# Ledger of designs, part 35: VH-VL binders against Cytochrome c oxidase assembly factor 8 (COA8)

Target 1, 167 residues: Cytochrome c oxidase assembly factor 8 (COA8), of Homo sapiens (Human) (q96il0)
Amino acid sequence: APERGAERRDTAPSGVSRFCPPRKSCHDWIGPPDKYSNLRPVHFYIPENESPLEQKLRKLRQETQEWNQQFWANQNLTFSKEKEEFIHSRLKTKGLGLRTESGQKATLNAEEMADFYKEFLSKNFQKHMYYNRDWYKRNFAITFFMGKVALERIWNKLKQKQKKRSN
Below, E stands for the ipSAE of ESMFold2; O stands for the ipSAE of OpenDDE; V2 stands for 0.75 times the mean of E and O plus 0.25 times the DockQ between their complexes.

## First folded at step 7 (VH-VL)

Design d3 (from f69 with heavy chain N57D, light chain T94Y; framework fv_ebrasodebart; at its last look DockQ between E and O 0.02; V2 from the best seeds 0.00; counts 0 for: pae E 16.2 > 2, placed apart)
Fold by ESMFold2, look of step 7:
Structure d3 (fold): chain C 167 residues (1-167), chain A 123 residues (1-123), chain B 108 residues (1-108)
Amino acid sequence: as target 1 above (167 residues)
Amino acid sequence: QIQLVQSGAEVKKPGASVKVSCKASGYTFTSYGISWVRQAPGQGLEWMGWISAYSGDTNYAQKLQGRVTMTTDTSTSTAYMELRSLRSDDTAVYYCARDSGYEILTGWPFDYWGQGTLVTVSS
Amino acid sequence: QAVLTQPPSVSVSPGQTASITCSGDKLGDKYAYWYQQKPGQSPVLVMYQDSKRPSGIPERFSASNSGNTATLTISGTQAMDEADYYCQAWDSSYDYVVFGGGTKLTVL
């Protein structure tokens, strides 16, 4: 069974050589916050001498990031859509226009908006509880494998140092 | 090599429909969305809408709601845009562009564009 | 529903710095993107996520986005930079993918 059977990298139309840009990074990098999820993505580098344990850890981190990014992007989209629908409904009930004199989107005052925020939070409470449970489970697994990788690397360095002393 | 290849130019009469194809290659088609953007002669870019190649979800510009339909065929890695009830002011170059959408992480950068398809609507 | 306003044209001398603005309500709360289009060609992405450059775009291209204004800056402008430039923004309402009207950059 091949070590890297699940790996895949798309070909980019970029130039011949570049000094560690995001698409050609020589190491992990943390990008700017995603405007939809509000989370900073990590782009993971795959070193040539990655052990099976190191690969497991990297895949767990990649999968957890994708899961987390998708959850919050979807929640933020739902929030924005429901907020706009709430504002439009209340403006129509008041007989007000959807735009101000300056062309800006009309909105509601803070007291009126507080009702929306409370409703949204309570409606999504169960979804966030299950998210928190899954988040803790995923991060516990990642922390566990980080410890195993650290011990593996210490062991490998000690074996290499013992071999040098025996020569 | 990432490439978007569009169908050829078309001449239509007012009231007809046009369907433009966009064949993608060199990347995983279902991991990205396709946006359609048009440009009338001598004018700027106008976003028409978006489709996810993963889910088939669409979002159309309000101006075109009811006249446009976007679809994909994942077996051929091809996106389609159909514009109905054509008017003379629909004369434009129609582009497809790859974007990230909500399905596959952040942003709508439109990083790869097709060559464009000229649609002329004349009586 | 949002409108992105760009100046219709900007002229610069070779070697000078060109600045192209894009104005929209609360534009700094959204990511801005910039495209270059030469005559008879498809648009090309030149800046993304406010200030990031795709690979293959020269370092003389930079951009910023804050408040109501995004700015594309080209330092050391060359004749090959003569083109139309479009800003683009998006937000989570799905109906707010909009392009600016475009700016024709001429290099005299």
Scores: ipSAE 0.000, ipTM 0.446, lowest interface PAE 16.2, mean pLDDT 78
Fold by OpenDDE, look of step 7:
Structure d3 (fold): chain C 167 residues (1-167), chain A 123 residues (1-123), chain B 108 residues (1-108)
Amino acid sequence: as target 1 above (167 residues)
Amino acid sequence: QIQLVQSGAEVKKPGASVKVSCKASGYTFTSYGISWVRQAPGQGLEWMGWISAYSGDTNYAQKLQGRVTMTTDTSTSTAYMELRSLRSDDTAVYYCARDSGYEILTGWPFDYWGQGTLVTVSS
Amino acid sequence: QAVLTQPPSVSVSPGQTASITCSGDKLGDKYAYWYQQKPGQSPVLVMYQDSKRPSGIPERFSASNSGNTATLTISGTQAMDEADYYCQAWDSSYDYVVFGGGTKLTVL
C-alpha cells in the first residue's frame, strides 16, 4: 500500500515567503504572490557593511511589508467569507438553492453583487480609512530614510575621493 | 417583542409521525427563514433543516431526508415540522429558530429560539 | 460531513478566564457562531461572525478565529456563565449547518 504522503497541513504560513534568493545576490528579490494577501513579498538584501541608517531603512521596509501582508490577508479572508454568505442569503431569499438543476453553483447577477460590494465597502470604510492613513505615514517615513541613506552614501563617496587625492 | 412559540410536548409510538408548530410574532415573518434544531437528552444540538418563509423552499439534513417535512403558513406566521417513521432515537427537544441569514453583513443566523418541544418516542 | 470538535468540558475558577475551542476543517474560511445553553433553556446566541457580540451579551465575552480553530473567551468568569457552549458554522459545500459537540463550562 503506497504510503500516502502526509499532506503537509498548510499551517497558515507565518508570512515569510519560503522563497530563498540565491546567497550571492546583491539585490532585493521579489517572490511570487502570497496566496492569502496576493501581495508579492520582497526579500531585502543585507549589505556586509550595512550602515545604521541603511539598517533602519531596511527594518522599516520589512515591517511595512509585514503589516501590508497581514492587512490584506485578513481583508481578503473577510471578503471571501462575507461574499459567500451574502450569495447564500440572497439565494435563500429568492427560494433558490445553492446549486442549479445541472449541479452548478448558483450565482447572483451583477446588480445583486453590486449591492454586496457597496455594502461591504460601506461597512469597511473606516477600516480602509485607517489603513490608508497608516500606509501614507509608513511610506513617508520610508521615503525620508531613503533620502538620508542617499545623502550618507554621497558623503562617504566624497570622503573616499579626498583620501585618494591626498595619497 | 420577537417571539417564537412552539406547540406542547408529544408522546408517540415508534413508526408514528409528529408535527410540531412554531408561531412567530414581533417581526415580518416572510422576511426570514426558520431553522429546526433538535437535542436528544444529554446530547448536543443537531441541525435538522431550514425553510424560507418567503418562498417555502427547504433544505433538510441528509440524515433526515425523506422523513422530515417543513412547511409555513404565512397567514398565521406559523412554521411546521413533521417527522415521520419515528424511532426511539428521535426522542429529543425540538427547537425552531429564526434564521437571520438574510442580513449577513449585519445579522446572525439563529438570533431567536422557540422554547422547545419535547417529543418522546416510546413503545 | 464537516465536524466541529469541542472539548467536552472546561473548568475555571470565578474571576479567571475561560477559553473554549472549536476546531474543524476549513473553519478558518467560515464564520463561527457561539451559543450558550443553560439547563432546561433554549440556546442563546452569544457571538456571531467569529468575533461580533450581540446586544445584551456582556463585554467579558469575546471570540476569535485563527486557522481552523475558533475560540470563545470569557474573561472574569462568573457563576452565571456556567452552561453548555456550542460552536456553529455553515458548510457551503452541502448547504447545511454544523454544530460542535458542545462544551460544559463549570465554574468552581
Scores: ipSAE 0.202, ipTM 0.738, lowest interface PAE 2.7, mean pLDDT 87
ESMFold2 (binder alone), look of step 7: mean pLDDT 89; pTM 0.920

Design nc1 (from s23 with light chain S96Y; framework fv_ebronucimab; at its last look DockQ between E and O 0.46; V2 from the best seeds 0.67)
Fold by ESMFold2, look of step 7:
Structure nc1 (fold): chain C 167 residues (1-167), chain A 122 residues (1-122), chain B 111 residues (1-111)
Amino acid sequence: as target 1 above (167 residues)
Amino acid sequence: EVQLVESGGGLVQPGRSLRLSCAASGFTFEDYAMNWVRQAPGKGLEWVSGISWNSGDISYADSVQGRFTISRDNGKNSLYLQMNSLRAEDTALYFCAKDSRYFLGQGHFDVWGQGTMVTVSS
Amino acid sequence: QSELTQPRSVSGSPGQSVTISCTGSSSNIGAGYDVHWYQQHPGKAPKLLISGNSERPSGVPDRFSGSKSGNTASLTISGLQAEDEADYYCQSYDYYLSGWVFGTGTDVTVL
C-alpha cells in the first residue's frame, strides 16, 4: 500500500518539495533544493519503534522545516519581483528599453543597484528580526529535544548492557 | 471525540478578576499551541492570547497586554486565562481554540469550544 | 490596525456565487502569512472552513474555495445554499503584533 501524500505547488510560498524518498528507506533523506525557497528539505525516516520523544523531535523538525521553507520562498519571490520593478522603473526614467541591442535583459550598474539592495534590506528589517526571533525559539526547542533523545538512547544502551551482565 | 470545554465565566465588577479554564480531551494536548478568542455581544471575533505547546512562546493582543495571563497545564490537559483589572470592554463570550501547530504563527484553529460568557458591569 | 478588512454583508440567491474579500497589511497577509476562513452560524462556535488559503478540511463542501494574492484573500461560495447563511471571518498572523488577527466579519444572506 503506497504512502498517500498531498502535493501542493501553487504560487509561492507553497508546500513541500516534490522529492519522494523510497518507501523502504531507513534513513533521513536530503532532497534537492526547493525551487522557491532554495532550501534542501529533509525527508524524515520514521523507525518502527519510534519513542514518544523521538516522534516529538521529528514533528518539531518537520514543522520548523515547513515554516522555514515557506518564509524563504516568499522572501525570494518578493525580492525578485521588487528587483525587476526597480530596474524597469529606473530604465524607463532614463528613457531606455528593457532589452539591449543584443536582446539581453537590460540592467543597472552596481552603484544604481545599491539603492535597491539598501532599500529592500531596510524595508524588510522588522520582518527578518521577527523571523530570527521565531527561528531561535523553534531551534531552542529542537536542540533541547535532541539532547533528550540522545540521553534516552544512551540510557537504553546502558540498560541493555547492564541486563546482559546480570544474566 | 475532540472537545474543548470552557468554564469560569460570570458577572463581575470592573477592576475585579476572573480565571477561565478550558478542559481538553480527545487529542494529545501538549502537541499543540492553544489560543483564547473572544466575541463581544453582536460583534466579531477578536484574538486575545496564544501559547505554544511548551509555554515557551506567549503572545497577547494589545487590548489585554499586562492585564491577562495565559497559561497551560499539560499534565491536566488544561488551558487557563487569568483576567485581572477587568473592564467593561472585556465583556464577551470567550472561546478556547486548538491550534493545528506546536508554535504560534502558522497554524489554524481547527477545534473550538462553545465559549464561556464574561460580563463586566457595575 | 489589528483587523483584516471584509465587506459588512454579501447576499445572493440560491445557486449563485458570492465572493468575500479579506484585505490585510504588509505585516500579515502581505508578509506571506496564510489566510484561514471560519464560518459561524448564529449562537454557535466558529468552524474552520478553509485553511492555508485554499485547503478544505474533511466535511467542508467543495463549493467553498479560497485564494490569496498580495494583501488580499478571497472566499468564494459557489452554488449558494440556505445553510450557507452565516457570518464568515478571515484570519492571518501578524509578525509585528506577534499574534493573530481576524477580519471584521461578513454576514452572508441567502435570498
Scores: ipSAE 0.636, ipTM 0.847, lowest interface PAE 1.5, mean pLDDT 87
Fold by OpenDDE, look of step 7:
Structure nc1 (fold): chain C 167 residues (1-167), chain A 122 residues (1-122), chain B 111 residues (1-111)
Amino acid sequence: as target 1 above (167 residues)
Amino acid sequence: EVQLVESGGGLVQPGRSLRLSCAASGFTFEDYAMNWVRQAPGKGLEWVSGISWNSGDISYADSVQGRFTISRDNGKNSLYLQMNSLRAEDTALYFCAKDSRYFLGQGHFDVWGQGTMVTVSS
Amino acid sequence: QSELTQPRSVSGSPGQSVTISCTGSSSNIGAGYDVHWYQQHPGKAPKLLISGNSERPSGVPDRFSGSKSGNTASLTISGLQAEDEADYYCQSYDYYLSGWVFGTGTDVTVL
């Protein structure tokens, strides 16, 4: 009895990039592109004396990064699946097999694939609109907090300079 | 201890207004999105409204859109639901629910209040 | 309102395994949003049972497991116990609604 190959449930693992930055790093690191999202993850540096504002900024950035990774991982999986289904359906309609006589994977021409891309973009238009909206909201909040952290750092530097002048 | 306590429920006539409050304690309130969920007697859970940590994102269920207003005061660790033009169909136990994330749509509801009962009847 | 579809009731004997399905659409579960599960005992607030399709919070027994495939999520209760008699709700986010959606709920009875 042929062992029915366990259909690898391509559950997009919460792919914590196994990229571990060096422990002595004092800056953010950019990892390789994630295999599902194709987005490069950022490993955020955590200062020893992280302020509450800095911590909140880091958390907001982390959450937004995770959100982006999840969105694009799922979008790419959906795209790949629908593309394959489209190709298979069109080949079947043409009476063509999934493989050429040379054993290569049968493909559709550029015109037929253009129809798929148009349909896919049309179908996912609203999803992309909502994504863009939410992307702007998140990044606006992050940018605002970047400003706050910058001001805090300036203020702290000024206070330190004043204290050094008084001693 | 992490706790949510709803208040402001009661008996009201149709067309009237009511304001619900939720007092949060035991966590950094400003770091989480907050939600209202309702449950009509003997019915399932219905999401009503959500608000992000900074009020930058607000959403409503279609059933309450244009009638209800969600708001928060992070300085008071409080969530509010202003309910206007109340209908009999709005009769439910209203729960305050804490999101696990800053923004809507990414987290889950990890803390729930005990609910406050709203009854809309003539 | 787009509700996630659950069976109205599921029953099993003590020690049996029961599964609750949660079927969504292409705008929620099928769009890749996570599914969460809640348990609600009579007269109590809902309690988080499963987060992120399959993650168990602290204090949730191992007999509870979650899975997701396509537009459908599933909650499995293995080794059913009398204390598992409750209402169960799935939850997901819907991008079209810009809001959370709950399942219709499933009443689990232990026979």
Scores: ipSAE 0.835, ipTM 0.935, lowest interface PAE 0.6, mean pLDDT 92
ESMFold2 (binder alone), look of step 7: mean pLDDT 94; pTM 0.958

Design nc2 (from s23 with heavy chain H108W; framework fv_ebronucimab; at its last look DockQ between E and O 0.59; V2 from the best seeds 0.67)
Fold by ESMFold2, look of step 7:
Structure nc2 (fold): chain C 167 residues (1-167), chain A 122 residues (1-122), chain B 111 residues (1-111)
Amino acid sequence: as target 1 above (167 residues)
Amino acid sequence: EVQLVESGGGLVQPGRSLRLSCAASGFTFEDYAMNWVRQAPGKGLEWVSGISWNSGDISYADSVQGRFTISRDNGKNSLYLQMNSLRAEDTALYFCAKDSRYFLGQGWFDVWGQGTMVTVSS
Amino acid sequence: QSELTQPRSVSGSPGQSVTISCTGSSSNIGAGYDVHWYQQHPGKAPKLLISGNSERPSGVPDRFSGSKSGNTASLTISGLQAEDEADYYCQSYDYSLSGWVFGTGTDVTVL
């Protein structure tokens, strides 16, 4: 039908930046928020002459992004599930149904919901403490290698200028 | 070919020490976390200890905490386990396992050695 | 040592399907950590069978499949063959222990 043709034409425009044009450099790209984690993924550019140090940095960043995406995707799902269970449990305790008179989902007031948020944070405190510790360990290593890559690039530029001066 | 070769096992008396070694080849050792896993005769697998690619993150099972020390030498492609104050319960085949990731907790063990036997007996 | 719970043994005839369960807790599988599966024949080292709940490494036959729901993961062996007679272990990470935990192990017998 005409929608199949239009969708193909509209869904595959020239604006996709997953490929580096031959005559100019490409850069890392920041994508839209992931549906589950709500984090914006980095789409890493891999240059043809990537040094071993640059490769190590990219791999460390890729692994850390995957780890972070997985953690928050899971936390968001757990939050949503436990929120619904909390509302259901409190409505049952009050003798109320899961639906209002209009047929919409019954809810709790802001003060009652504050109890949920406090309980969720308290219950997950230890998990988040370990996440923060691991986050710092990973990002310390990444920052260290960012510095090493920066120095490598400066040194290479100085060698290129020295060669031009000698000619 | 990716290989892990453990060594340093043997028969020792309780309270004594052993140092296990694991020689790695066929992959970039520095790019992966490494783990020790043990299996007592006729029993299941028990994770013992793990170390991140840069030694910046180290963890131990509660049963060995304070007695065992994991370390690595990325220049020699080698993983080590110093086992002090050995007990009869430490009797097991000790495997070296390659993690699929740089850091602990996200990966899986994609390559295993054949193990080195540690026997702790009076 | 903390452990993931597996049935002690499972059996099936050649060509049949068997399923092994792996049940954890809120600090490991229930916290959202992936489950991995290993096969171990007698006298041999463990071998990776399934990673990331359901991913099959190169060389592992299609008849091995994995899944996870809630605190429980499952390994299914369809089209059971004699060489599948082995021990099977699940594995997950536990944030409260800051370490890995293995399942109790399941002895699969081909009748």
Scores: ipSAE 0.651, ipTM 0.853, lowest interface PAE 1.5, mean pLDDT 86
Fold by OpenDDE, look of step 7:
Structure nc2 (fold): chain C 167 residues (1-167), chain A 122 residues (1-122), chain B 111 residues (1-111)
Amino acid sequence: as target 1 above (167 residues)
Amino acid sequence: EVQLVESGGGLVQPGRSLRLSCAASGFTFEDYAMNWVRQAPGKGLEWVSGISWNSGDISYADSVQGRFTISRDNGKNSLYLQMNSLRAEDTALYFCAKDSRYFLGQGWFDVWGQGTMVTVSS
Amino acid sequence: QSELTQPRSVSGSPGQSVTISCTGSSSNIGAGYDVHWYQQHPGKAPKLLISGNSERPSGVPDRFSGSKSGNTASLTISGLQAEDEADYYCQSYDYSLSGWVFGTGTDVTVL
């Protein structure tokens, strides 16, 4: 009896991108697209003398990135699953097999797939609305802190210039 | 030590108001969303309200919407729940719960207080 | 209020394995939101047991494991011990409510 290979339930691993930026990098790095979310992760640089405001900004950005990665990973998985189920269901209804006579995966025409996309978008409309709302809230907060950090940096530069003039 | 301490519970009549407080210590309070969860005697847990780290996002359970107001003072490391128009159904032990994240909906509740008892009775 | 559905009670003998199911809807667990689990002993505050479907916080024994599939999450307690007698609650976020939802709770009894 052939051992039915345990279908590795592709639980979307908390995909910490294995991309490790060079240790000596003083910049944020952008990784390759994540296989589930298709979003490119950012590896945030941590300065040696990171201010509390800079740290908070970095943490907010990190959390928001993780939030986005999780959302889109799940959305893409859901989309793929529902798409496959839709195709299978329609093929079955047509009395068609999952494979063509040539052994290729049977597909639906563009019109039939348009119905799927319309239904999927309609079904997920509210979810996307809430996502967009929360996206704006998060990015507004990040932008606000970016401004604060910018001001802090300006102020610190000015203080340093004054000290150099006084000595 | 990370700690949450609830206060302000008591016996109140229906229609009255009560204000609960939660004092946080041992962590950077302003870096986390905060929540209220209640448990009626012999019942399960019910989420009541949540507030993001900067108060920019606030949500309520339908059961308390329009009657309860969650707020926070990050300078005092304090969370509040103003409860108006109290009903018998609001009788519960009210827990303060720390979120693991800045914003609502992504984290989990990693720290809980011991709760403060609210009894609404005629 | 949309609650996650749990069995009312589960019982097992010491050393046995018990599983608690948590069934949600398309707006919470089925929408891809993580499930968290809490343990509550009588007269105590809830304690985080599992985060992010399967992650164990420090101090939580390895006999506790979490999983998620579709609209259902599961907590498995292997090697049941007397100290595991408690109420267990699952939790998830519901986007339609813009809030957290708890499970109905499961009373675990060690026979």
Scores: ipSAE 0.752, ipTM 0.892, lowest interface PAE 0.8, mean pLDDT 92
ESMFold2 (binder alone), look of step 7: mean pLDDT 94; pTM 0.961

Design nc4 (from s23 with heavy chain H108Y, light chain G30D; framework fv_ebronucimab; at its last fold request DockQ between E and O 0.56; V2 from the best seeds 0.71)
Fold by ESMFold2, look of step 7:
Structure nc4 (fold): chain C 167 residues (1-167), chain A 122 residues (1-122), chain B 111 residues (1-111)
Amino acid sequence: as target 1 above (167 residues)
Amino acid sequence: EVQLVESGGGLVQPGRSLRLSCAASGFTFEDYAMNWVRQAPGKGLEWVSGISWNSGDISYADSVQGRFTISRDNGKNSLYLQMNSLRAEDTALYFCAKDSRYFLGQGYFDVWGQGTMVTVSS
Amino acid sequence: QSELTQPRSVSGSPGQSVTISCTGSSSNIDAGYDVHWYQQHPGKAPKLLISGNSERPSGVPDRFSGSKSGNTASLTISGLQAEDEADYYCQSYDYSLSGWVFGTGTDVTVL
């Protein structure tokens, strides 16, 4: 995980330029992992001179992040719930308690847990295949627009540099 | 005002074709997925087809797969449904619906047209 | 073939509460997809009533509420009024169909 993602919000100094000498005010911010999805949300920066192309890219990224956060939050909760139910069911069948003598959660060994992982993957195979398809469709569009934005910015930078040299 | 206006419905014989149109206004059409929903007389709503903002994701209900083709023209703010090999069971009021999202699957239908009636009868 | 299951009819007297259930399957509601609700008065187009399981769009009275638990969503109309007499449909996405599914519809009658 990047060090940047662990940073807390800072108070920006008064008079900060929109070109943002303080980097925290001019950049996307990566937050801490979401409790449910374990994904780090991006807090998108909206520049003052955002072009229509830049706006569409940002909106595509925002929607895709929301979609991804929701999917993994649900999958992680389902996985955790089914895992604990599997463990509890197997412990009950063995006549064992839910906690060890030291008070820690009782678990199953790796060989016993392999049955759970195999069953979970098999049960969710189609769901994850459709997720992967949708992920690629979304990210292809985003990557294409990232390229378009990059070209737009290079073109504008070259035009501005040409004008400054001529003056 | 956000508005969707369907057209192109009518009475046709089985096996014939119709093309429905939906004209959109009052919003940025190219920023949203679009859907067709139909309702047979006295029956419930049935999703027919959907298309993502860039036409990169298109889906059809099983009942129309291979016979209907959804398309959009973002330059004309228009959604289309080409309906081939029409059957009596395709008789319905066809609604155009605006999705709340760019892509299919996460949104809801926040704006609906009034519908255009398609009657397939011999 | 795939539909969300709703009761055919529900009735109540003015001022009472009615609840409409919506039951899905492992490829739609139980897969974690949100449930949306639409109201349709006779002869009119459907209108969004609830989005994202419980969110009310502007102009929808707070007597309409929605919830979801497991494979079942519920729409509750508290303080039933005459204008609430309409058909109500739930909706969810279904990943196995790569498309949307609507509920069978519920006719709400105000007695």
Scores: ipSAE 0.659, ipTM 0.856, lowest interface PAE 1.4, mean pLDDT 86
Fold by OpenDDE, fold request of step 13:
Structure nc4 (fold): chain C 167 residues (1-167), chain A 122 residues (1-122), chain B 111 residues (1-111)
Amino acid sequence: as target 1 above (167 residues)
Amino acid sequence: EVQLVESGGGLVQPGRSLRLSCAASGFTFEDYAMNWVRQAPGKGLEWVSGISWNSGDISYADSVQGRFTISRDNGKNSLYLQMNSLRAEDTALYFCAKDSRYFLGQGYFDVWGQGTMVTVSS
Amino acid sequence: QSELTQPRSVSGSPGQSVTISCTGSSSNIDAGYDVHWYQQHPGKAPKLLISGNSERPSGVPDRFSGSKSGNTASLTISGLQAEDEADYYCQSYDYSLSGWVFGTGTDVTVL
């Protein structure tokens, strides 16, 4: 009996999108949706004269992006797995095979799938609540730092204008 | 060199208070979340509390919730743990642990102090 | 407090391979949170051994490897050496606790 190779469940690689923005770009780029999280990653621009505040802001944003990517990648994987299990279970209960007579993958109707979605959302409600809480905390901190960076940039521009007037 | 040095441990009676301190050096303290982890004699590791880089997020283990207060002074590169209403079960070596990230729950503990011993006994 | 489940002890002869399991719940490892591993020698502070399920920090020998599948993580020590005698702890984040959880710890003995 040929040993069915244990399908190495591909641990979702820390999917750094292989998207490389153009080297001469002076702005942030939005990549294509990640295949696991379905989130579009932001490729952050790094200025040549990045201030310490700007660097910290970038790092905070990067960390938060990684956090979001990981959360949704895992959530989508869980969703897909549970959905498949639900379909299989319901088909089995109905005495139906996993494939139709035509060889197509057997599917459930919209009403049955609605039950799955409701159950899934209910089961994951707490997880989503904690995610949302932490999302707000992170984004509040980032927004505050965006304000600081904006003020720093204004101040630096004013200083440069004063120096130009004195010369 | 990256270093964490805990202090403030000692022998205290039940119901008393104690304040632990952790002095950080060799890294930008304000760029990392910080944690307290304890280990009772002959027991495993127990996470006690965590604080984000800006103190905007704070968490406690259920065992210490309402009794302990974590805080930080980024200007002094210092982490603190105010422990109130101490119990015998709080007897442990308390470690200061540096997170690898700004925010809680995403990183790992890459630097540990040597710990400070807290003994709660009548 | 919900701890991650580890075997109490694991033993092996020099040169053998030993594996330590770490089993979590739906609110930590099975929720997709990463597992980290720490080594602790007697009377010493814990040291990071594996981060992010399988990443080895600089200075950690290649005989240490980590993996994760479902709700279970594993630490494998290949070519067991006398210096590997220590306590090993897994760690993960638990969203329901809004905090970190450690494993119960595993004592590794070299026979």
Scores: ipSAE 0.873, ipTM 0.953, lowest interface PAE 0.6, mean pLDDT 93
ESMFold2 (binder alone), look of step 7: mean pLDDT 94; pTM 0.960
OpenDDE, look of step 7: ipSAE 0.811; ipTM 0.923
ESMFold2, fold request of step 13: ipSAE 0.654, 0.644, 0.645; ipTM 0.854, 0.848, 0.847
ESMFold2 (binder alone), fold request of step 13: mean pLDDT 94, 94, 94; pTM 0.959, 0.959, 0.959
OpenDDE, fold request of step 13: ipSAE 0.872, 0.869; ipTM 0.953, 0.953

